# Ledger of designs, part 9: VH-VL binders against Rho GTPase-activating protein gacT (gacT)

Target 1, 189 residues: Rho GTPase-activating protein gacT (gacT), of Dictyostelium discoideum (Social amoeba) (q54nl0r163to351)
Amino acid sequence: VPLTQVPCRAGSNVPIIIEKLIDHIERTSLNSEGLFRIPGVDLTINQYIKLFDNGEDVDVSPIEPYTAAGLLKRFFRDLPVFVPQSINKRVVSLFIDEEGKKKPVDMEILSNLRVLVHQLPTVHFEVMQELTNLLGKLMSRSDQNKMTISNIAICLVPTLNCVPAIVTYSIQMHDFFYNEVFPQHHLYY
Below, E stands for the ipSAE of ESMFold2; O stands for the ipSAE of OpenDDE; V2 stands for 0.75 times the mean of E and O plus 0.25 times the DockQ between their complexes.

## First folded at step 1 (VH-VL)

Design r13 (framework fv_relatlimab; at its last look DockQ between E and O 0.03; V2 from the best seeds 0.00; counts 0 for: pae O 10.5 > 2, placed apart)
Fold by OpenDDE, look of step 2:
Structure r13 (fold): chain C 189 residues (1-189), chain A 120 residues (1-120), chain B 107 residues (1-107)
Amino acid sequence: as target 1 above (189 residues)
Amino acid sequence: QVQLQQWGAGLLKPSETLSLTCAVYGGSFSGYYWNWIRQPPGKGLEWIGEINHRGSTNSNPSLKSRVTLSLDTSKNQFSLKLRSVTAADTAVYYCARGKYYLGSWYFDLWGQGTLVTVSS
Amino acid sequence: EIVLTQSPATLSLSPGERATLSCRASQSVSSYLAWYQQKPGQAPRLLIYDASNRATGIPARFSGSGSGTDFTLTISSLEPEDFAVYYCQQYSNYPLTFGQGTNLEIK
């Protein structure tokens, strides 16, 4: 099911399942070592997926940390598209020169990346914002949960099927990407 | 059937602010980028800028300092303001719908155009 | 910005003839190129997108080809209603830019 067809609350563009899981994970799971890396219980994940698919009012409170994370990953993995390939391609081009060599990352590149992130469809953008906010909180506790930016990337980049930079910089520079004014762009040539 | 209808003042004096509005009928803002494009008499097309449903904007560097794009989602309208107009800003202004999700910035839907003449 | 140069500036042909219009980009735009038709007093109409995809409702006699920097719009057999100005447009990079147009007129 496309992301835009997943039920949302009134006044929100973020699917209910995402809101509930993010909230639950924030409250109960941020200190769990290897969260999003250690697999949850597949049977439980499948059961909850069915409940959500049936449009039931699902209580996520009983879900243990790794299963909750697994359920969230499963949701994204099952999406037909989360980040369009057109955006992925454009993002890749920001980080390589004409010779195909990696460019040093600077604020110009990051500003351009921000522009591209804001090119996401509305629901996708807001979901990315909430997801990366969660992951930022997770990362802030890496001393305990061992979920560094690298470990988070290893787990989530394949799940989201996107260029790593989209996720990693969204996490590390969340305010820059999602809360600051959008005044200047360097995509102009 | 989605249609764009645009309106605004067609005659301005130098230094005034151009103000145009485009309304979307029969469709949603979501999933598209809403653009303004102008065409001086007898000349080609110039892209002015775009705005999406969240209000994110891109504008042509040649006009960026003078251009403001805005949305009124409650009315399904988007607007263009161009400050400090001169005779060089005389043109037919078009609003247009563009797609991006699939990587295509083509304009598949256009307003009827509005002639804006700047004269002293 | 990416500059699109169209040629020829004016093309004079008769109905039934084949029209070939060129659009050259100052740098590669991959396949991110569209073609528009504009008749007097009207807004441009999308003909081709992504270099070779015909837009909905566009007759089969219109076709686009090319990639990188060189693109071609072909009208296999001109109809009277095809005489108009044609523009190419790139959406590879901002700002979005148009060619200066080719005027296809009746000979």
Scores: ipSAE 0.006, ipTM 0.533, lowest interface PAE 10.5, mean pLDDT 90
Fold by ESMFold2-Fast, scan of step 1:
Structure r13 (fold): chain C 189 residues (1-189), chain A 120 residues (1-120), chain B 107 residues (1-107)
Amino acid sequence: as target 1 above (189 residues)
Amino acid sequence: QVQLQQWGAGLLKPSETLSLTCAVYGGSFSGYYWNWIRQPPGKGLEWIGEINHRGSTNSNPSLKSRVTLSLDTSKNQFSLKLRSVTAADTAVYYCARGKYYLGSWYFDLWGQGTLVTVSS
Amino acid sequence: EIVLTQSPATLSLSPGERATLSCRASQSVSSYLAWYQQKPGQAPRLLIYDASNRATGIPARFSGSGSGTDFTLTISSLEPEDFAVYYCQQYSNYPLTFGQGTNLEIK
């Protein structure tokens, strides 16, 4: 089911399943070694997906760290489109030249990446903001959990089916992409 | 640049409900946990609880079910209600922004504090 | 809950001296410990986070060290404005807890 059709609470653009899992993971799981890399319990993941699909008020508090992370990964993996291919293609063109060689990264390229991120549909933008905020918190605990930016990218970029630069720069420069005033952001009002 | 401003009742009688509000100015409400911390006169600091921009809460078990945390995202405000107050609840109450680690926080930004006195 | 015990309760020193303040946790908090300074009538001010990282705007004379259960805040050469109450706080486990404070007073 498309991301825009997943149930949200009143006044929110972020699906209930994402909000509940992110809040639970932040409170209980950020020190878990290999979070998002080590698999959770598939049977339990399948059961919770059914509860959410039925529109039940799901209590996520009993879910173990690897299973909670696995459930969140399964949600993203099952999305038809998280980042549109048109945006993915434009991001590649920012970083790779016509000969396939990587361009030097400067603030102009990062500012153009910010513009492309802000062109995501509103629901997709806010979900990317929430996810990369969580992943930044996970990265900040990499001394304990071993999930460096590289390990996070290896585990999650294939699941999200998007250009790695969208995720890695969103994590490392989160305030620049999501929290600072951006002139074009007012168009989303 | 980001500032917290708080307000609410200063004088209460035993059994009443304490109500305090904190407003966030100049920065994003999203991405942080918003906290209440209190300090009885001449004593140390006690964490009361936290709320995020989605309304997800966690509170100190020592305050049992007396704590209700809420938010108004349209106004960038969050609020504390503490029911059934006693003289032991007399304290300066602070709101604070939590910087994130393991859902547990250190506090980099504090409100000015509100003195709450509970007396008959 | 994790109990933090600060020592000494009161430390009396003169400007220019070195201050060493201790915080002990009842169980390991890894490096998830912060230090705050509080002056009368003011909210606490963050000094150190993750046991050893200075917060933005905090003078270089403040340093933190330790891990596990034993932590130290050091002020290398006291300035008059440093005489205040200091609190440690752990964020390893819920509920979040603070030490009882060390009062750094002028001799």
Scores: ipSAE 0.324, ipTM 0.745, lowest interface PAE 4.2, mean pLDDT 90
Fold by ESMFold2, look of step 2:
Structure r13 (fold): chain C 189 residues (1-189), chain A 120 residues (1-120), chain B 107 residues (1-107)
Amino acid sequence: as target 1 above (189 residues)
Amino acid sequence: QVQLQQWGAGLLKPSETLSLTCAVYGGSFSGYYWNWIRQPPGKGLEWIGEINHRGSTNSNPSLKSRVTLSLDTSKNQFSLKLRSVTAADTAVYYCARGKYYLGSWYFDLWGQGTLVTVSS
Amino acid sequence: EIVLTQSPATLSLSPGERATLSCRASQSVSSYLAWYQQKPGQAPRLLIYDASNRATGIPARFSGSGSGTDFTLTISSLEPEDFAVYYCQQYSNYPLTFGQGTNLEIK
């Protein structure tokens, strides 16, 4: 099911399953070693997916850390599209020169990347904002959970099926990409 | 310039419900945890609980059975109710913004405080 | 629940002296510790977060150090406005907890 069709609360563009899991993980799981790397219990993940798909009012509070993270990853893995391929291709083009060589990353490249992230459909943009905010909190506790930016990228980029730079810079420079001025900047694109 | 303004009844009788509201002016409500913290006169600080912009809450276990936290996103306000108060609940109550980014979980913005007195 | 114990309870010093305030946690809080200053009739003011980072607008004479269970707030040369109560606060685990305070008073 396309992301735009997943149920949301009134006044929210973030799916209920994502909101509940992000809040749960943020409060219970950020110190868990290998979060998002170590698999959860597949049977439990499947059961919760079915409950959410049926429109149930699901209580996620009993879910243990690795299963909660696994459920979040499964949600993204099961999406037909999270980041449109047209955006992925344009992001790749930002990082190569006219001869096809990798460019040094500077603020011009990062500003252009921010513009492309802003061009995500509204639901996709807000989901990316919430996910990368959570992943930033995870990275900030890497001394305990061992989830550095590199480890997060290895675990999440394949699941999200996007150019790594979209995720990694959103995590490391979250305010630059997602603060209140970003919507105003987008409106002038 | 972001400001927190808080209000509520400052004098209560035992068994009544304490009710305080905090409004956020000039800033984003989302992206933060919104907190209540209290300080009995001449004593230290006690964390009461938090609420995020989606209504998700966590409360001090010592108070959880009596605490209700709520928000009104249309007004950028969040509220505390503390049921069944006693004289031990006499304190200055603060609302505060909890900043969380890259391993930080501290209170960078505080309301001016509301003295709540519970009589005999 | 993590208990924070501050020492000393009262510290009497003169302007220009160096103040050293201690905070000890009952279990490791890693670096997740903040320091606040509170003057009479005012809300607390954030000084230090993540054990050693100064908050915006805090003078360089304030510094924090430590990790795990032992933390120190140092004021290198006291100014008259620095005489206040100081609290440490941990955010490693819920519930969030504060130390009982150190009263830094003028001698």
Scores: ipSAE 0.060, ipTM 0.665, lowest interface PAE 6.6, mean pLDDT 88
ESMFold2 (binder alone), look of step 2: mean pLDDT 92; pTM 0.947

Design r14 (framework fv_relatlimab)
Fold by ESMFold2-Fast, scan of step 1:
Structure r14 (fold): chain C 189 residues (1-189), chain A 119 residues (1-119), chain B 107 residues (1-107)
Amino acid sequence: as target 1 above (189 residues)
Amino acid sequence: QVQLQQWGAGLLKPSETLSLTCAVYGGSISSYYWNWIRQPPGKGLEWIGEIYYSGSTNSNPSLKSRVTLSLDTSKNQFSLKLRSVTAADTAVYYCARTRYLHGYAFDIWGQGTLVTVSS
Amino acid sequence: EIVLTQSPATLSLSPGERATLSCRASQSVSSYLAWYQQKPGQAPRLLIYDASNRATGIPARFSGSGSGTDFTLTISSLEPEDFAVYYCQQRYNWPLTFGQGTNLEIK
């Protein structure tokens, strides 16, 4: 199922499953070593996917850290498209020259990357914003959880099926890429 | 029950690429991390890297520029390529499994492959 | 990287004696430490994971203890088949690292 067709709360562009899992992980799991690297319980992940697919009001509070992260990761892996290939191709062109050589990264390239990130469909943009905000908080606790920017990228970029620069720069320069704040109701759940 | 069988070239010249494959028998490759570890003759163990069945990898920083890890789910096997070998790469190479049940401990090991790099 | 230091390098004992092997980490690894046994010509065999949990099929005479930086593997009464090299390993941080080994040999 396309991301735009996943159920959202009234007044939100972020799917309920993502909103609940991000809130839960942020509150309970950010100090867990190897979060997103250590696999969760596949049977439990499958059970929760069915509950969400049935439109149940799912209580995620009993989900342990690795299973919650695994469930969120499974959701992104199963999306048909998170970042459109047209945007991925344009991002590659910012960083790779005509000869296939990497260009030096400067503010012009990063500003152009910001423009491309803002060209994501609204739901995709807000989901990327929330996800990379969570990942930045995970990275800030890397002394406890061992999830450096490199480890986060290795675990999640293949799952998101996008150019690594979109994720890594969104994490490292979050305010630069995402100049709008989420509504307060995202913090109350 | 689960067994790992490994194979690959045993003799290499400096500058060549080492290629080793490990096949998983009696169990699924899914939901596990698959690792390569090496042991130079008479020395201790060195972790080379890991690959998750989804394709995500981590490698030892000392070897990362030369290491490629891959996984073939249709053949239930995973592979190591180590480029630009030197005599210092002479070692017995082991494939091994890690799973959450045992933490990141290596609970199942392949038989080992002796790789000799000489001019 | 986290460095694991094992002591002694060589331990010479007789069957029936108690063996105590030490592993010290350069920084805290919490309880995320494993122990392996390796016999000549063989792959290592997992004995203990998460500091004190015996792996499946491992005899009760093997036990692990410790947390933080100081860990111990104990073999309560040595059998002839226990004479081997023993390695500790941490999974607290990447890269995964092993100690240099303790050679347990027959006197």
Scores: ipSAE 0.000, ipTM 0.437, lowest interface PAE 18.8, mean pLDDT 85

Design r15 (framework fv_relatlimab)
Fold by ESMFold2-Fast, scan of step 1:
Structure r15 (fold): chain C 189 residues (1-189), chain A 122 residues (1-122), chain B 107 residues (1-107)
Amino acid sequence: as target 1 above (189 residues)
Amino acid sequence: QVQLQQWGAGLLKPSETLSLTCAVYGGSFSGYYWNWIRQPPGKGLEWIGEIYHSGSTNSNPSLKSRVTLSLDTSKNQFSLKLRSVTAADTAVYYCARDFSYGEPLYYGMDVWGQGTLVTVSS
Amino acid sequence: EIVLTQSPATLSLSPGERATLSCRASQSVSSYLAWYQQKPGQAPRLLIYDASNRATGIPARFSGSGSGTDFTLTISSLEPEDFAVYYCQQYTDYPFTFGQGTNLEIK
């Protein structure tokens, strides 16, 4: 099912399942070693997906860390399209030349990446914003959870089926990519 | 001209602990994942695990209970210990460096040690 | 774990011919796939990373293609030194896994 057809609360562009799981994970799970890497219980994940699909008001509070992360990961894996192929192709061309070699990264390339991220449909953009905000918090606790930017990318980029740079720069430069209200101070690591 | 040199015991008896060390010369130790891979005679490659310069590790679940990965940043060395060896652990063991993770992400083991044949026999 | 299946197990060709080697993944690995060459008594050598990028020092006759679950390594015109075992590897998820290898042998 397309992301734009997943139920949201009135006035929100973020699906209820994503909202509930992100809030739960932020509250309970950010110190769990290998979060998103270590699998949850597939049977339990399938049961919760069915509850959400039936439109039930799902209580996620009893879900253990690896199963909650696994449920969120399964949701993204099962999406037909999260980042359109046209945007993926354009992102690749920012970073890779005609011979297949990596280009040096500068603020012009990152500004062009920001433009492409903002070309995502509104629901997709806001979901990417919320997901990468969560992942930045996970990364900030990597001493405890072992989820460095590299480990996060290995685990989640294939699930999201998008160019890694979209996710890794959204995590590391979150304000630059998602703050349209304030003047952008170009800052990257 | 980054080179990996590895050493350690080559002949072990069942139940002993395998200990191998890999030293990094001519390049930065920081910013890379450092890997151990093994290859039983006549068979394919099996990933054992990796360690980042911060000390963070990931290892193959099939070996996790027996594997300890460590590093010594002052010597630019990293080490593998594999406990309770059996004849099934007979293999050539390699250390290897992953490409730097960057934009876009690059993976692949671009520098390898020479290999150490470990034989487990009574 | 992600299983990589390489085909054929053995490929017999002559110098000057084109070699095409396949690697299929049990689930999508996007483009996170590398190819290695291994000669007898030697460590593996990285040929291709991110499915299609040649590693430093690798001759232009080597190319990689594919995404998702279906990947190909192509050697456009075989040289004598190219007869070796070739492995694919995924770095999508832990544990990292290798294919069982394709033995490219001289005919």
Scores: ipSAE 0.000, ipTM 0.462, lowest interface PAE 13.8, mean pLDDT 85

Design r16 (framework fv_relatlimab)
Fold by ESMFold2-Fast, scan of step 1:
Structure r16 (fold): chain C 189 residues (1-189), chain A 120 residues (1-120), chain B 107 residues (1-107)
Amino acid sequence: as target 1 above (189 residues)
Amino acid sequence: QVQLQQWGAGLLKPSETLSLTCAVYGGSFSDYYWNWIRQPPGKGLEWIGEIYHSGSTNSNPSLKSRVTLSLDTSKNQFSLKLRSVTAADTAVYYCAKVGDWEYSYYFDYWGQGTLVTVSS
Amino acid sequence: EIVLTQSPATLSLSPGERATLSCRASQSVSSYLAWYQQKPGQAPRLLIYDASNRATGIPARFSGSGSGTDFTLTISSLEPEDFAVYYCQQSYDWPLTFGQGTNLEIK
């Protein structure tokens, strides 16, 4: 099911399943070693997917950390499209030249990446914002959880099926990409 | 104690698919990442990708479009398929076990290696 | 990707001498660096992980040191079986990468 068709609360653009899982993980799981890297319990993940699919008001509070992370990963893996291929292709061209060589990263390239991130459909943009905010908090506790930016990228980027730079720079420069103070945020004339 | 045994085709023509399998003996399959690494003749080592017992995979971005990793938990085996091979894919291919992830990703046990030659 | 540069490319020494092999990373890899030994026709063998931890069964003459961008593998007194190619490997950033190798040869 497309991300825009997943149930949200009235007035929200973030699916209920993402909202509940991110909140739960942020409160209970950020110090868990290998979070998102160590798999959860597939049987439990399958059971919770059925509860959400049935439109039930799901209590995620009893979910163990690795299973909660695994459920969130399963949600993203099963999405038909999280980042449109047109945006992925344009991001690659920012960082790789026509000969396949990596360009030096400067603020002009990062500003152009920000523009492309803001071209995501509204639901996709807000989901990326919430996810990368959570991942930034996970990264900030890497001394305890062992989830460096590299480990986060290795275990999450393939699941999201997008260019790594979208996720890694969103995590490392979150305010730059998602700060509401900047006038260009969602404002294109 | 842990031993990795690998097998697969050794001689390929350009455009064919390389297929290799690695079997794990003497240790727990479920707790570690299982990797493929290659080494062209006379050159250094290149990481190909990893798979966890749940089926989760990661691969080198330079090879991602051509690499498929899979596993058979009933046999404690994992496999590599590399599509559209060229002469540049000529190498010794190794399977390897990752040690404890909490310190760093390092390869504590290796398969014997399989020489894959791609020639027309 | 992180590039690891090993030096020297070739090191010629005699048994009993001290060997010092260097590995430099293009950016900080913290302590997430391993060292391997490879003999002709064999798979690589893990020597050191997490910059300074000796792997099981590895003789005490092998030691690793360093952090950030500069790492060293030291063999305090060379034995005949130590003449081989040595590789460093980082696990700080994706993808995992190896150095080009140092060939330790008998003089």
Scores: ipSAE 0.000, ipTM 0.445, lowest interface PAE 16.4, mean pLDDT 85

Design s04 (framework fv_masavibart)
Fold by ESMFold2-Fast, scan of step 1:
Structure s04 (fold): chain C 189 residues (1-189), chain A 121 residues (1-121), chain B 110 residues (1-110)
Amino acid sequence: as target 1 above (189 residues)
Amino acid sequence: QVQLVESGGGVVQPGRSLRLSCAASGFTFSSYAMYWVRQAPGKGLEWVAVIWYDGSNKYYADSVKGRFTISRDNSKNTLYLQMNSLRTEDTAVYYCAREDIYGSEYGMDVWGQGTLVTVSS
Amino acid sequence: QSALTQPASVSGSPGQSITISCTGTSSDVGSYNLVSWYQQHPGKAPKLMIYEVSKRPSGVSNRFSGSKSGNTASLTISGLQSEDEADYYCSSYTSEYTYVFGGGTKLTVL
């Protein structure tokens, strides 16, 4: 199911399943070692997916940390498209030169990346904003949970099927990407 | 061709040290968790150690904790196992193996041929 | 040394189905859907046959299937063939962030 067709609350662009799982994880799970790396209980994940798919008012409070993270990962993995291929290609060209070598990263490149992130469809942008905000909080507790930016990237980037720089810089520079006013963008905060 | 090749096995006396290497080729080594698994002659498989893709997390079987150290050099596509204070019960074929944590494919899908370590006096 | 319980041996005739059990605890098989099954022929490295309880790697016959109920995982081989004769090992992730193997089961095809 496309992200735009997943049920949201009235007046929201963030799916109910994402909203509930992010809130739950933030409250209960950020100190869990290897969160998003260590799998949860697949049978439980499958059952919760069915409950959400049936439009039930799902109580996520009893979900164990690794299972809650696993459920969130399964949701993103099963999306047809989270970041459009056209945006992915344009992001690669910001960081890789014509010879295939990495460019030194500077504020010009990061400003151009911000422009591309703001070109995501509205629902996709707001979901990326919420997800990377959660992941930044996870990263801030890496001394306890062992989830460094590199560990987060390896576990989540393939699940999101996007260029790593979109996720890693959104996490590391969240305010720059999501709180700055961008002229002529389609979204306001 | 995806391949793992172990080396460094041999005959050593109890109490001594040995370092095993595992050379990876044909895949993006830095994207995979790596394992050491051993098998004593005529016995079953025993997990020894794991190292995450970036070297940040390492876990060991209780039987080797404090004696063995797993490490990796992603620039050289090489996994290592430093074995200290070797005991006769450490005698085994040592395999390296990879685990794909990316595509949610958890399982040791590629194994090396193994290298024999014999600890005897 | 193994922590998961498997039968030492199992046997069947060509064309039959056999099942190998792998019993752990609530802190490994019972809690994590990270059960893998490996096939080992004499003198060879193990080969992954099943991962994540029931998933098959590319190139593994659909005659091999996996399942789990509570603390017990099972490997079922249908349409048994002579080349299936091998040792089979289960493994599981644990709550200590470690892995554990079963003792192994010798499959004989009579």
Scores: ipSAE 0.005, ipTM 0.485, lowest interface PAE 13.7, mean pLDDT 86

Design s05 (framework fv_masavibart)
Fold by ESMFold2-Fast, scan of step 1:
Structure s05 (fold): chain C 189 residues (1-189), chain A 122 residues (1-122), chain B 110 residues (1-110)
Amino acid sequence: as target 1 above (189 residues)
Amino acid sequence: QVQLVESGGGVVQPGRSLRLSCAASGFTFSDYYMYWVRQAPGKGLEWVAVISYDGSNKYYADSVKGRFTISRDNSKNTLYLQMNSLRTEDTAVYYCAKGEDYFLSGYYFDYWGQGTLVTVSS
Amino acid sequence: QSALTQPASVSGSPGQSITISCTGTSSDVGGYNYVSWYQQHPGKAPKLMIYDVSNRPSGVSNRFSGSKSGNTASLTISGLQSEDEADYYCSSYAGDNTLVFGGGTKLTVL
């Protein structure tokens, strides 16, 4: 099912399944070592997916940390498209030159990346915003949970099927990408 | 293969309204951003509005904000521009234009319609 | 929003090269790599010649090339031909999901 067809609460562009799982994980699971890296219980994940697919009012409170994270990953893995291939291609071109070499990162590249992130459809943009906000909180607890930015990227980038820079910069510079108004003048002027 | 055909242009008095249509064919309309660009007689091009592939995002030039509304009907492969509170400076040929990037704005137009003339005069 | 500055006219002879400049600010041409160029023959709709500063659509002659330095983008046409005679417009992303166009340049081939 396309992300835009997944049920949302009135006035929200974020699917109920994502809202419930993110809230649950944030409240109960941020200190769990290897969260998103260590697998949950597949049988339980499959059962919860069926409950959500049936439109039931699902109680996520009994779900254990690794299983809750696994359920969220499974949801993203099953999406037909989260980040369109056209945006992925443009992001690669920002960071890789015609010779296949990495370009030095500066504010011009990051501002262009911000523009591309804002090109995501409204539902996809708001889901990326909520997901990367959660992941930033997970990263802030890395002393306890061992989930550094690199560990988060290794576990989630393949699941989201997107260029790593979209996720890693969204996490590390969350306010710049999602909360701050871009000024009319360049940031370095 | 790609065809964009504008219609609805004409002569209208200041303060009145007019609705333009653009009939699209030769591509999957629901997958692309669509644009309106205008050109006053003997003058240059001016971007007017953009709408996302699903209609959820709309953006306008400052000169038309609050007066013009862009919309689309993906079931009919048709783009619209509702123009309210028309001014003499809105006199122009209005072009329908297609974005190239799949599901993205891309900020450039790979195909343009033939244009439809809107004349705002008393 | 800011309009981009182009020369009103340029001219050249068949076989020569000409360059058209497009100057903006750090809030448009200088701030982003989203510059496109369009060719317009009298009484016709514009045609995309260059996108994303230097990329050429399929079917556009390799005689057309684009570049950017600071706040100025440039369109270069080599091996000038009579059919190149037209108006040329640059466009740039200007922030907040808005676009701006240059004033246009009339190319005459004599």
Scores: ipSAE 0.006, ipTM 0.526, lowest interface PAE 12.5, mean pLDDT 87

